# Designs tried in a protein design chat: VHH binders against q2ydc9. Part 20

Target 1, 344 residues: q2ydc9
Amino acid sequence: MASESAGPAELGFVEAAPSWRLRSEQFPSKVGGRPAWLSAAGLPGPPELACPLCGRPMAFLLQVYAPLPGRADAFHRCLFLFCCRTPPCCCGLRVFRNQLPRQNDFYSYEPPSEDPPSETGESVYLHLKSGAHLCRVCGCSGPKRCSRCHKAHYCSKEHQSLDWRLGHKQACAQTDNLDNIVPDHNFLFPEFEIVIETEDEIMPEVVERDDESEIIGTMGEAHEEELESMAKHESKEDRIFRKFKTKISLEPEQILRYGRGIAPLWISGENTPKEKDIPDCPCGAKRLFEFQVMPQLLNYLKADRLGRSVDWGVLAIFTCAESCKLGIGYTEEFVWKQDITDAA

## First folded at step 4 (VHH)

Design y5 (framework vhh_8fcz_2)
Fold by ESMFold2-Fast, scan of step 4:
Structure y5 (fold): chain B 344 residues (1-344), chain A 124 residues (1-124)
Amino acid sequence: as target 1 above (344 residues)
Amino acid sequence: QVQLVESGGGLVQPGGSLRLSCAASGFTFSSYAMNWVRQPPGKGLEWVSGISGKGGSTTYADSVEGRFTIIRDNDKKMVYLQMTSLKTEDTAVYYCATGPYSRGFGDTYAFDYEGQGTQVTVSS
């Protein structure tokens, strides 16, 4: 059966990477661009990728590759996070999980090569081996096709109109290069690889205990009495915020914290989920915390340049405790948003 | 077809040393990262150490770094775990495991081929 470690948190950092390293066959953890889908079959459809609040197509935010040891059905396992990028809303969030056994219809049984492939070009692959077509704008499932050329596919009329205005109108009669040349639609987030470091390796002198009381140990002898004195004179809310600030100050560039089954790190005691706020998996299992997105990520998304279309304090992702396989496709999991304005 | 056979476990005193061996067959050994994982009594799997396919990179869990050394011999299709300064907390069944070359989040690899395991007991 499924097993999970209760170890220290792993931290995610963004780094520039060549585009070939971020393709599906490299099993990346990444920010932005188009999703590097795991299974080529059973993709979420346009209804599942529409913002639950405004109904507009969501943008891909990030994915984390997080296999489960001892689980043959989760040899490959990836979580995909989407957010609404439409300025009138910018609040919707959805997360999906997909798993594959080692022997599958999409990937080699042998590990991926760390050497560059013979072709490292900037080609965008918009047709999966399963026969599924991807939206030319966002790279999500694209069941709608251009009525003129029948070669360009889209998830929505909105993306079809966007692509038409930015290049497809003139390229529609010339179908030979449609899969290889795609304009910048100003819809996708900037693309980066997520690099993993363990928190213990980065912060060996920090002592932290995850007791029911959220005890924070010493920060070294020079700071122990000061830290304890501050805790005695601060409210519980102030202590939560100080713990958050302390963890961030040790590695301020962290954009993600991962720890399946550990306690989330909250920016405040306000707007934290109660057990009843976290729905059970349709399989009947409870959900548990898996990872969180830190506010530092906003600095890499060019959100400020685009009028701050997205904002959060912390995004916490909860997944099925059993990592169930109810079907061959992508299973929706749960995301909780804690806003900065909720910090007191 | 794919086989991983662990050996070398036993009863050892605290502060002692022990060398675990894993014999691999049925796959292209040098193309796979190899790992040691352990399961203490009544607990889940804990990743211990990993070594890249060509042996150029090694990684260790914080709890064992400086005390354990992972080694591989691709000619013999063997991977070893040299354990020193053993503690009672090291008591567990130790498994040899393969996983994808690229490590994901979770501080572990997905393991489709775990061996039968070898018991290590650290006690006076």
Scores: ipSAE 0.375, ipTM 0.712, lowest interface PAE 1.0, mean pLDDT 79

Design y6 (framework vhh_8fcz_2)
Fold by ESMFold2-Fast, scan of step 4:
Order: sequence, then C-alpha cells, then structure tokens
Structure y6 (fold): chain B 344 residues (1-344), chain A 124 residues (1-124)
Amino acid sequence: as target 1 above (344 residues)
Amino acid sequence: QVQLVESGGGLVQPGGSLRLSCAASGFTFSSYAMNWVRQPPGKGLEWVSGISGSGGSTTYADSVEGRFTIIRDNDKKMVYLQMTSLKTEDTAVYYCARDLYKRGFGPTDYFDYEGQGTQVTVSS
C-alpha cells in the first residue's frame, strides 16, 4: 500500500561517568540519579510529578539531550522521563520537554569545558541559578521547607519524612554540609551516562528482510512441502517479535533508540498506538515519535535485585511535531507503554 | 546574535580558482569548528570541508579533496575556502556553517548557520 523510508536510528548505551560530566552544564543524556534540569526556572511542580494513578512522587528514569538543528529556540533541548516506583502501582509514566535558545539566563553562550572543573567531587546541587530549591531526596522542585533549619527542601511530605528518618533529623542543626552530604534514600535509580552510536554505522550493508523471506532462505535445503507448511503457520505476532529480536541482536546492550519522525520498533503487534491514542499538542500540532526505551534498560535499574517495581516491553515517546516553545517552562509530552505479551 | 557573512562567489571557467570568505560575529569564534556546505541547484545540502577551532585539523569531502583548502584567521574572525581546479559539478550556493554547541541525539553532521550564502557558477 504505502511505505515510507525511515532514517537510521541512533542507539543509546549506558556507561559509568564521573558526577561532574552528568551535571546540567554538561547537557548530559543520562539514566537515573536526579534530573540534570535544563531551564533553572519553570520546573514541573509536585502535582505534575505525582503518579496519576496513586498520587505518590515519581522517580526520574532518564533524560535525552536532543537539540534541533537550525532551530534557534531549540538550541538546547532535553526530554525528561519519570516513572512510578510505588509497589502496588508502578504504572504511572510522564515525560517533559524543555528547550532554550543559545542566549539565555542560565548557561554560557560558549560551549562547556571538556576539562574537569576545580570541584569534581560527588556534590549534590540542590539550588538552581533561578533561586529554585530542589528536593533533597529526588532532585525535583522542592517548595516545602524544613520548619527547623529552613535549609532543606522537599517536593512532598513523603520525601520530607523519608529524609528525616534517614539522617536529616541528626543533621538538621549542622546545616553547613547539607549541599554536599546527602544519604542514599533508596529511591533513585542507579546513575549512568547515555552514550550514542549510529545504527547506520553498524548495519550499513544489512538489508532487513521480512521474517517470511528469512524463514524461506534459511530452509533452502528443506522439502518444498515443509517450507510451505512452515510459512503458512507463522503468525503475524511471531513475525513482529522475530523482527524486533533481529533488529536488536547486533547490539543487544542498546537501552534506547532515537529517531525523530521515524517509525517505532514494536516488540509485538498487540497494544500499539493508533492515531486517536496519541493526543495532539496543546499548541495544535500533531505529535510524532522521537525515541523509545528498550527492555534492556531494566537490567541496569537493579529492579530485579531490589524487587521488581517497573516493567515494560517498549516505552515510546512522542513529542510536538513543531517542538513548540511556551516560555521557559517544561512542556508535558506523551509516552506509550507496550507491555510484553505472553502468547501461550 | 550569531552572524555569518559569506562573500567571494562569482562566475568562473572550468579549471579556474575562487576564494570564498566568511566573516563571523556574535560568538567566541576560536571555540567553534567551522564548515563549508553547499547546495547545488535543485538538490540538498552537501558538506564540503571542516576546520577545528584552533585550525590544527582539517577535513574534506572526497569530491573536493586535493582541490580545496580550508583555512581560518581567528584574530580576524574569518574562515576561507580556497578552491582550485573548479568543475561544473562545483556549481552551488556555498554556506559558511558553525558546529553545534554540543551534539545530542539526532542527525549526525548537522550545523547551524546564519548567512545568505554566496553563489559559485562554473561555466564556460
């Protein structure tokens, strides 16, 4: 009927990195830890970061730095993905986009230094240049203040209580070290840099074949009747899953695939979004696919080690086709979760 | 505001030479790699050559290697493209292009630039 050529995807992989490389000034793509916010103002508030299903604070999952070439208003551009970690729920997902022109109130016009800064320690940045304060537990907007010291900030009473039990009660009178000494609250995911490789460089001469054609080719020495029988009994679901496996087999450690405007790679033919399932941007533009999170990421989140809290086959992120700019704030975009189907 | 002003284009006979100039303003010139890209009539953009911020490293497209030379003068905030042995296939609008502040996910070999371009026509 109609086939459109898609450009090559860029693949994301996790890698350990020193903490200074994952700070906002380095414009990182990263997994876990606290968000490296782009705009220091207009952060999503606690209501926008609460799970829509259970109301608990969501955990930061990852961010992707994806500027748009030729767009002065999207010179810096980043997508931030959050997920619910509360065990009865663990289903809520939200994604936000932020973008800035090159000339802005937060960052130098000149590129960031490739050399380590004078302070390379594992310090936590809990206040932004805008004057905004960040939650000591999650690093999201922290409008609630500790009534005793007035130096610790929190997004929610849940995180205030958690920090109080784990150390702030003892440290409240010794506020000089608050910015540099933060305990492990067992709320954040493990932190990694996301590094990029182009799929076209890996598979430039590989022609992706239809599963049906591949089956016929691998059985070239089989009886004609056996080939016909096998071809007839291949389900559409089996073909889609095999195509998915084939696509990731050459780089099994890929945790995301990026390709703004290309077609997503689905793990099954079930629970894929139709046009009606993808809401338009409030600006009036349609949304288009930008990137997807692969199931491989789950292995790095220690979800299995700490007790299975989150799960997915694929997370597909859709963003405003015009990448509209509504001030300096964070704009909510759309995420679709495709779960792993169990056929038998 | 970033500003890139190209000049030096014109009509030249096959086998001839031209020198293109690009005057940069509005940013710390020596901190950025600079590129020349071209757009032939009715076709897409084609990358031609690149030079590092210090001028110590240069790269060229296969179609122009050995014929074109890219140089820069950081004190004058200028980048140049010296073109020799010009062919009819070199006919295009030539743009001076700045590398992005930092590359993220997305298409490779993309640049931002602010200029009108300069027309190069190679014809007898």
Scores: ipSAE 0.337, ipTM 0.676, lowest interface PAE 1.7, mean pLDDT 80

Design y7 (framework vhh_8fcz_2)
Fold by ESMFold2-Fast, scan of step 4:
Structure y7 (fold): chain B 344 residues (1-344), chain A 123 residues (1-123)
Amino acid sequence: as target 1 above (344 residues)
Amino acid sequence: QVQLVESGGGLVQPGGSLRLSCAASGFTFDDYAMNWVRQPPGKGLEWVSGISWNSGSITYADSVEGRFTIIRDNDKKMVYLQMTSLKTEDTAVYYCAKDYKRGFGPKYYFDYEGQGTQVTVSS
């Protein structure tokens, strides 16, 4: 009830999907595009979605739909990850959690249809059921409105200026299709559905033996004393990297690993968080690991760009151990970035 | 739209075995974790066992662990519950249940329970 037996990690993979499958009522796990918000109320405001390092609006990176068993208040549960896409920064990260009970003001008690809707003309929906307006550029809360047409909404002056430059100036008087036809601002990441598969467990001792044997074999017999010295002095870093490479090689297209309460898989032994680096939840509970973003995701985000871009080795997301609910609002959780580190 | 049809229930003596079946239709079976839940006479619904879409994660309630085995066959769109060492306390209507929506992590939230199949354990 409260807990299940510990299983292997779940892996996330990207797949193309029709737009209707990525809408909020489908409870998607997805990469890129605009957030498919869970609660239509209590959205993070522009200050909460500003980069903590440079202050500019962050881009939506991904969301994972991860309900908790036995928790009435977490029947629907989603984590939203944002990153800074503004050169020269591109380093800021924020993550938010939102939860809803099954009976709520926003979604049907019954599960979403798996069949395509019969008819819908909307490709982009920028108005929520509560009447809240979303930014025309990023799909985040848009409290600022165009002073001319009063129909376009924005999170910031920066996004208002971007949209004005790229077409709203010409379209401002023609509001018939404002919500349905939105230009490509080159701000959002490419959009994909995240599909879930379970990682098969392999015995750690067998993996360690095979990897050690292979490493020794590639070095040859001539350097046995140097090999022994290298195994002795570099063994810890080699084991961490070997474990990472082995887990990736099983499914090289994995962009995400999910396992609430398991140990994160690190790319190296450097820049890993200590207990004191992971803040407790404001509710008083400790935070625990929930999921991590793998470097493979970067290959899907850099499809067509020039200049500086986002980068990471691993992003590890930690959430409140109690998954506390403070209402219907979005609660900020903790993200740790481990960069790729060259051998010193 | 979603249909779950349970079968295989019956009367069995304590210590005996029974295999329940669940035939699923009306949804993409391979995308959802499947569960068995039961309702003993005069009591509420109790979760029994769950199996992920690819059988990679299997979980059991403490009361049945070691005695029951959940199996799925994605090609046939079937879920089974192999019950052994049955006890009088296992007497219940057993339901096959689909997760509300496939997401990350284990699920106990159920949708489309089906009609159920009666299991009676007595001498």
Scores: ipSAE 0.439, ipTM 0.748, lowest interface PAE 1.2, mean pLDDT 80

Design y8 (framework vhh_8fcz_2)
Fold by ESMFold2-Fast, scan of step 4:
Structure y8 (fold): chain B 344 residues (1-344), chain A 125 residues (1-125)
Amino acid sequence: as target 1 above (344 residues)
Amino acid sequence: QVQLVESGGGLVQPGGSLRLSCAASGFTFSSYAMNWVRQPPGKGLEWVSGISGSGGSTTYADSVEGRFTIIRDNDKKMVYLQMTSLKTEDTAVYYCAKDSGYKRGFGPTYAMDYEGQGTQVTVSS
C-alpha cells in the first residue's frame, strides 16, 4: 500500500502534567506510567502483553488519542504501544487499538471537566468500573491475587515478587490506606502528556535540497569539478537521511509524527517494510500507516539509568484501514521497527 | 436528537461564489462551536473552518484562508459558509459538524457523525 508523497504531519511533544489530567476520563495522549485504558472491559490479558520474543511482561510506552471523523463507532479511539524492558531482550513491541461510540457504558456523553478535581493526590486507579483488577506494578490486567491480603493484584509472578520486595510485604500487613502508596519498581517509564502541534508546510520546496552547501563546506579544498560531481550524484541513502534530518531540525523536540494514510518518514533506506511485510487485519482489510515514534523520545525515557537498552531509529505503527470494530475489546495492530544500527 | 441539515451547494464556474447554510436542531446551539468539513471525490474528510459558540472566534484551513468566511446566527440556529474565488479543487461534498467539546486528538477531529448527504459543491468550467 505505497502512498505517494503526503502533506504535513501532526507532531507530538512531551510536557509535564498533573496525574489527574492523564487519567482515562481525560482521554489523554501520553508517554509512560501506566496505561490510561479506554474501554474498561476486554483488556488485553497477560499473554497478549507478554513480549513476543522473551515472554516477560512488557512496559507501557505511550498512547495516542486519535478519533476518526465521520465514524460513530470511533468517536473515542486510542492506540496503546508496549515495549520489552527486560535485558538482554528489550526488542519486543506490541500495539493495540480500542474504540468506542460517544454513547457507551464507560464515559459520559458530555465532555469531562477540565478543572482540577477536589482530590488531586498521587492516587493510582488499580481496578476499573468493569470489575477488572490491574497489576500493582504495571497497570495492565492483573488476574493474580496476593494470597495473604487479597487486595493486591498482579499480571505475573515476576511483578508480584518485585512488588513484595519493594513494599508490599509491609503494606500487606497494614490497612487499605497504605495500599494507595505504590513504590517505584524501576519498571515504568517516566510519565508525560503528549501535546499536539500541526507541522507547517515547507515553503519553499527547495529546503530539502539546500544541504549541498554543508557537503561542499566540508570539502573546501577539493577540485571544483570533482566536488560538483560528488554533490550531483548524492546517494539514495544520503538523500533519505538528509530529508529525515531536515524534517527533525524544524522541530527537534518532536517525539512522534501522526498522519493516517501518509508515507512514513524513514531514517534510512534500509530495513523499511515492503507491502508483504505488513500483515492484513484479521477483518480482511489492508493496514495503513498511522503514526511513528521518533528517536527523540528515547531522551525522555531515561532508559540508560536502569542499565537497560531500549533503542530505535523509528517505530512505525500501521492500523486497519477500515478501523474495524470486532466488539468492545482491544485489537492488536502492527508495529515496524527501523533501527539506525540495523540500517547501516 | 441532534439534527444538522446542509443546503446551498451547486454548480459554479471557477472564480464564482456560493453561500452554504446549515440548520441545526436538538441541542443548545449557542453553547457549541460549529465547523464546516468537506470530502473531495475519492479523498478523505478535510476540515475547512470553525466558529466559536458566541461567534467571537473563527479559524480557517490554509487552503481557504481569505476566500471563505464562516458566520453564525444563534437566534435562527444557523451556520453559514460564504465561499468566494472558488477553485476546481474546492469541489466536494460539504458538511457542517457540531463540536463535541471533547479534547482534540490526533488527526482531523469532528464533533459527531454528519446527518444527511451534506451539500454538493462542483466548481467546473
Scores: ipSAE 0.438, ipTM 0.752, lowest interface PAE 1.0, mean pLDDT 79

Design z1 (framework vhh_podentamig1)
Fold by ESMFold2-Fast, scan of step 4:
Structure z1 (fold): chain B 344 residues (1-344), chain A 121 residues (1-121)
Amino acid sequence: as target 1 above (344 residues)
Amino acid sequence: EVQLVESGGGLVQPGRSLTLSCAASGFTFSSYAYGWYRQAPGKQRELVAAISSGSTLYADSVKGRFTISRDNAKNSIYLQMNSLRPEDTALYYCARDYKRGFGPTYAFDYWGQGTQVTVSS
């Protein structure tokens, strides 16, 4: 059999895209908007998508399409990240994995078309092929029904009340286009496609050779002692932060770094997870690093408003090493938040 | 329309080198994984090498002799073949992975027409 060697990380960048390109049938990696669910069945319920700290519905942050080669059960595979937007809390984070074999009940065996479909409308579709109804506000599972029209669905009383105030009270008396025309609730993040590029190899720099040999080449004894003294007085924390800044400066617009099983890039040496901090998968397998969200993403989430409800240095996502399939549904994985040390 | 066009094949003596090129058009080149396959007469088509954004994959029979690379600016994939052997004789195909994504699926659905490599004296 063939063997695979890990290369440099894959970097994610945001770009504007037409709405049809971000639909589930296109298997997108995307930021914001409503989730482009993979399986139409087994969606996380409202309890699974409520903030564990304040109980309010979380907002969809991003999804990453990341199939596993050689795994028939993970031919289609997607990770969905949610965060709490409620200002008194803003700390809740949850991530879910879903995977499907190539032959499945929802998608064609053939690759998706790269040509726009004849129907490219901006209408919101809130009913899945499985028969599941989606919340009119957030696009997550919506088991609660409007008692008057029986046509609008919601994940929570909060979203039902929000939609009622912003137009459903009037629209409830009208039956046409209710599910296809949705007002802006100011709950969703701005929507972008995530495009992928390889991280370029960085040429050897002075700071990266401090352990093995000469940092600056051949120098006189006095200058070597001065340089060595400076290096010895540099803290571990300063070295980690400098490495982080150097990696970011190569591609400042990166919002995501992907590399299943590689080492995460930390903003500091503080508040990094130990082995014991990363819970094992319910299937019994260990979890391993899969991707991280960079602070640069925060700049795109603030486009419409200046106030910050969410904040992080790095979000690191860890997934089941076996990428297990315990059922047809969405499996919760693990996310670790590393805050900016100067703010902590 | 998705098109992949291979070139660089030919007749070469054992121990020599060839570089195959694959020119892609009709789609956005970046973010896809690509592969080189070969098919010898009377044999099944086999994966020789593949390249994604972050990794490479090689068949055991070519590892250390062949190198796959990509040039996103030129919409091209290359296969550098060193120390060629008679058993490397085959029609070589360039292929594009099923869908854009982090990591490859290695399910190659778009194919070129192939370029013949013959290694003999």
Scores: ipSAE 0.514, ipTM 0.742, lowest interface PAE 1.2, mean pLDDT 81

Design z2 (framework vhh_podentamig1)
Fold by ESMFold2-Fast, scan of step 4:
Structure z2 (fold): chain B 344 residues (1-344), chain A 123 residues (1-123)
Amino acid sequence: as target 1 above (344 residues)
Amino acid sequence: EVQLVESGGGLVQPGRSLTLSCAASGFTFSSYAYGWYRQAPGKQRELVAAISSGSTLYADSVKGRFTISRDNAKNSIYLQMNSLRPEDTALYYCAADYSRGFGTKSDYAFDYWGQGTQVTVSS
């Protein structure tokens, strides 16, 4: 009975991957690009993917494929995180959970082939087997149809106008070009696969007593009054940040930490959620921590090219403790944003 | 149809080594996670080791002595058992399931099982 976990957290790292490996059939964890939707039906609509603060369409940030092995209804399970890219807002965040049993209407019972398909090109799939149409710009639900060609679909008038200006006006009469040639709208984040490594394999943690008097004893040569003054400056905030920095320094390229039900790793003691700040699931269950996005991800998004459009210290994602299935569609979960504290 | 066939069991003296093999067929081998379980007479079945594309997991009782590995070209899983003890005596099972993504490594629910191979450690 003494089976041991691979660690309290799994770490996510970004890696370049061919587009076919990031399609829905491969059940990817990925950053950027368009969402690789799990269920082809019940997609969140444009109102659910509009920024709650400014109303503009949010950009897909990442998805985490995180099944629950003991649950027949969560054999496939994925979390989809969206963020606002519109300055000065840049604060809107939404996360959605979708899950499927092994036997479902969309995917084979057996796992997908790991061999490249015969057609490995940059083809963008803008329609799902369910009959749902996807926006040509963002790949989210696209109920708005181009009135001229009736083949291009959009989530919003904003994305329709963007696509029209950048090439659809000329391609509107050409049916063949619509399914496999899509211009770069400079709206999507750069696309990467998220690869998983366990924390305990990389940086084993030894539970040893942390002695504050030992820290003081290592200050070296100083006047007695200076040593006392320095000891007084060891604040709780400094300790929290030091813990964060130590955990990150062993694997600085980590963009994500995953551990359903573990304690989150905070960058500071400020603006951390209390139990009352985390809403319960509509099913009645409490929410628990599932994963967090690290500031390192910002370096891969080229966010500086878009000004201060996105920024965070930590994004913490909380999900239904029961991973409930309230319907056939995507269930909204909870995101908490903790910003970086700067030295004054 | 997924099939798992274990081999390599037998009688071995304490302190010696033994390698178990599991041959997998009927599915895309590299898309599955694999585990080794054991069951001693009168005891419940326990996880010994598990392997997925990115990680390995070991029971405390075998950590440092046993090594799980996979060979995708041969569609095979191996359990290298070193410094064997009488307490390691058990029927060893190979198990497999589709297990990919975050969170699956600490709580495997394998659906496919082999018939088992007996390992007896005795002088």
Scores: ipSAE 0.454, ipTM 0.744, lowest interface PAE 1.0, mean pLDDT 79

Design z3 (framework vhh_podentamig1)
Fold by ESMFold2-Fast, scan of step 4:
Structure z3 (fold): chain B 344 residues (1-344), chain A 121 residues (1-121)
Amino acid sequence: as target 1 above (344 residues)
Amino acid sequence: EVQLVESGGGLVQPGRSLTLSCAASGFTFSSYAYGWYRQAPGKQRELVAAISSGSTLYADSVKGRFTISRDNAKNSIYLQMNSLRPEDTALYYCAASYKRGFGPTSDYNYWGQGTQVTVSS
C-alpha cells in the first residue's frame, strides 16, 4: 500500500504571462483577473461568493493548481480564493476547492499544447462549455441577464449597475459578441501567473529547530548582528516574528508558500488558529493546512492606494484532509486571516 | 522529442544504497509531475515514489528508506535508495505526467526505458 507524506515547502512568485497561458485549459495558478474555473459546471453561486461579513460580491484573489499524487479523483484539482473589496469591510474571505478525474467532460485527456493557440488576443470568455454564463464584471456565475440585449450576464444587481454606468448602456444595442469588448470596472485585481518552485531549489534553507537557535541561513550582515542583539532580550513573540522575517528575507518576492500538511509560517504568536477554530469538512474529515498567502502579494494588488481595502499579515488555507469527492461541484474550504497589526 | 533517461542502477549488496537519476528532455520540465515505478519479474509495474509540487507519495514497503527529489534547474529527478533489500530487485522506471495530476499508471504521459537494480550478495 502507498502512503503520503508532506514534501518541502514550495514558494510562489508572480510573473507577467500572455492571456492564453492563464486560461482554464492550461490549468494555471494565477493571481487576479477573473477565475480560470476548473469544472465548467457546478460553479459557486452568487450567495456563496458574497462576502460573509457585508454581503457584497467578492473579488477573485488567486487560484492554485494543486492535484494530489495517486488520487484518480483529484487528477485535476484547484483552489480558488476570494476576498471582499468593499472599503468599509474588506475582511471577508472564502476559498473553494474543485477537482476532476482525468477522463471528464471539460478537458482533453492529453496535456495541453505548449504552443500559443492561433487566437492569443485578450478576448474575455464569458461562456463556459457547460452553457453557464459568467458575470461581465467579475467572471463568476452570472444568472442575471440584461433585459434589453439578453447577451450580458451578471452575478448581482451591483455588478449590472456598475457595468451599465461604465459602458454597457451604450453597447447594449450591439449585435456582436460583447465578450470581445469589456471595460475595466476597477473591480478586478491585476492578473499574473503564479510560478511555483521548491524552497530547496531556490536557496538551501538552514532552519531554526528551536527559537533559541542562531542558525538562520543566508542573511545580510546587519540582520545577523540584529538577531544576536535580539536574542538577549527576546520574548516568545519576538522569536516568532524574527523567524518569519528570516524566511521572508531569503526570498522577499514570495507571495505564497505551499505545503499540504506542513505547519504554517506565522507573522506573530497572536491570532493563530487553535484546532477548535478550524471547522471539520462537511464530509466528517478534519482539515489540514495546504497553503498560505504572504503579505508581499499586497504590493501587486494596488492595495496601497485602495484606502481601507485589503490587508493581511498571512492568509492560511486549510482543506479537507481526505480531499473528499462531491461530484463536479465546488466545495468551500477554510481560510484563516492573521493581520499585520497582530505583530508585536 | 520527449525523452526520460534513467541511470544509476546496478548490482549492490543488501543494506547498501544507490541513487537513481532520471534526465528529462523535450518538454518543459517544471510543468510535469514525476514518479518512480518498478517491475520485478512476473509482477505488474508498481509505484515506488511520486513527487509533485509540495507533496510526495511513497509505497509502504519503501517509506523511510527511499527519498524522491526533483531539480528543475537540472531537469532531473532522483531516487535515493537506502537500506536496500533483495525484494527491491526490479527494473526501475521514471514517469512523467502533466502538472501534479496522478492517476493510474495508464495516465502518465511519458515513461523511460528503465534501469535495473539487483540486490544480492
Scores: ipSAE 0.228, ipTM 0.611, lowest interface PAE 3.5, mean pLDDT 80

Design z4 (framework vhh_podentamig1)
Fold by ESMFold2-Fast, scan of step 4:
Structure z4 (fold): chain B 344 residues (1-344), chain A 122 residues (1-122)
Amino acid sequence: as target 1 above (344 residues)
Amino acid sequence: EVQLVESGGGLVQPGRSLTLSCAASGFTFSSYAYGWYRQAPGKQRELVAAISSGSTLYADSVKGRFTISRDNAKNSIYLQMNSLRPEDTALYYCATGPYKRGFGPTYEYDYWGQGTQVTVSS
């Protein structure tokens, strides 16, 4: 396999987009709404999508379309991040990876059209090409079905009860229109496209200055002790925060930084993972950093969804270094949450 | 009709440099990803370097010695090869395929050039 360049990060920004652009066949990177699943087979089941801390269904947070160069088996590749929205918890996180070769059972070999498709009036896709059914509330795997109509599907009893109360009780008798009649359950995050831009690159050869030496206008042997004293005044914590602040200041609206195999950008020196904190992939390979979610995303999640408090400094996503295909389709990867405060 | 034409190959002494060029025609150049592959006798074909609009990648064996670049105005890509070694001897192919804006290009290539021979010997 070709080695990826350890270059500048790619930055993600949110933008409003028409719903058709965020469908699976467009291979989107997106925030909120329902997942635009990649493979129609091997979806995570309800246990895999339950909060590891409180056990309740998690909400889809975002997905990143991240194909791997030189890998025929990762021609299409997507990472799916979920978070708990159930108060008082709101702390659980899970991330899944799925990948497909170009020739597959679900998508055209040719690139998708950038032109809008013919409008059919269909608002939500609740079944996949594999015949798998999706939950009417969250769009995740829905193995439970309405006992009355046998047409509506759900991931959990909680979502079945929520849908019944907010619309399905009335719509249950109108089975012909179920796929087109989906109420707002106030469970999903607001939906946005993630647009990618390359971070402005300041080449090390162009920036040949030592920030520590810039505090001293003149140098000489008589000032060597003074230089050592000044250098010791800056703590590791101060340097970490300064780096974070500088990188954010370049593009304050960044909600995501992507750079597979690059070092994460931390908000502080506290609660950062050590190697032992990052589990190896079940395939035996190490995990490496792939992308991080910035605190700026929180501002977009709170715009319309009061009463659902999620919080982080940085979320760092680590994936199998070999991007292996152990398992049936969707492989759980690792997410580390760096909070700058321990209090809820 | 899509066509890729490589040039710049040849015989050079170890430690010297070569620049390979690939001229593309028959499609919208800027919409596609490009790569250089090589195949030595008796070995598997391997990716050497690839370029999309915003990113590059290199095989570990050539990183720091080879540089890939593109010129959209000339519909061309280039591979600057420095500090050549005997083990760089191979037939070098230019390849292109569809590009999707995201966190890297897709690397299943649809179109290939005829190849250009690079021989590094003393």
Scores: ipSAE 0.015, ipTM 0.371, lowest interface PAE 6.9, mean pLDDT 77

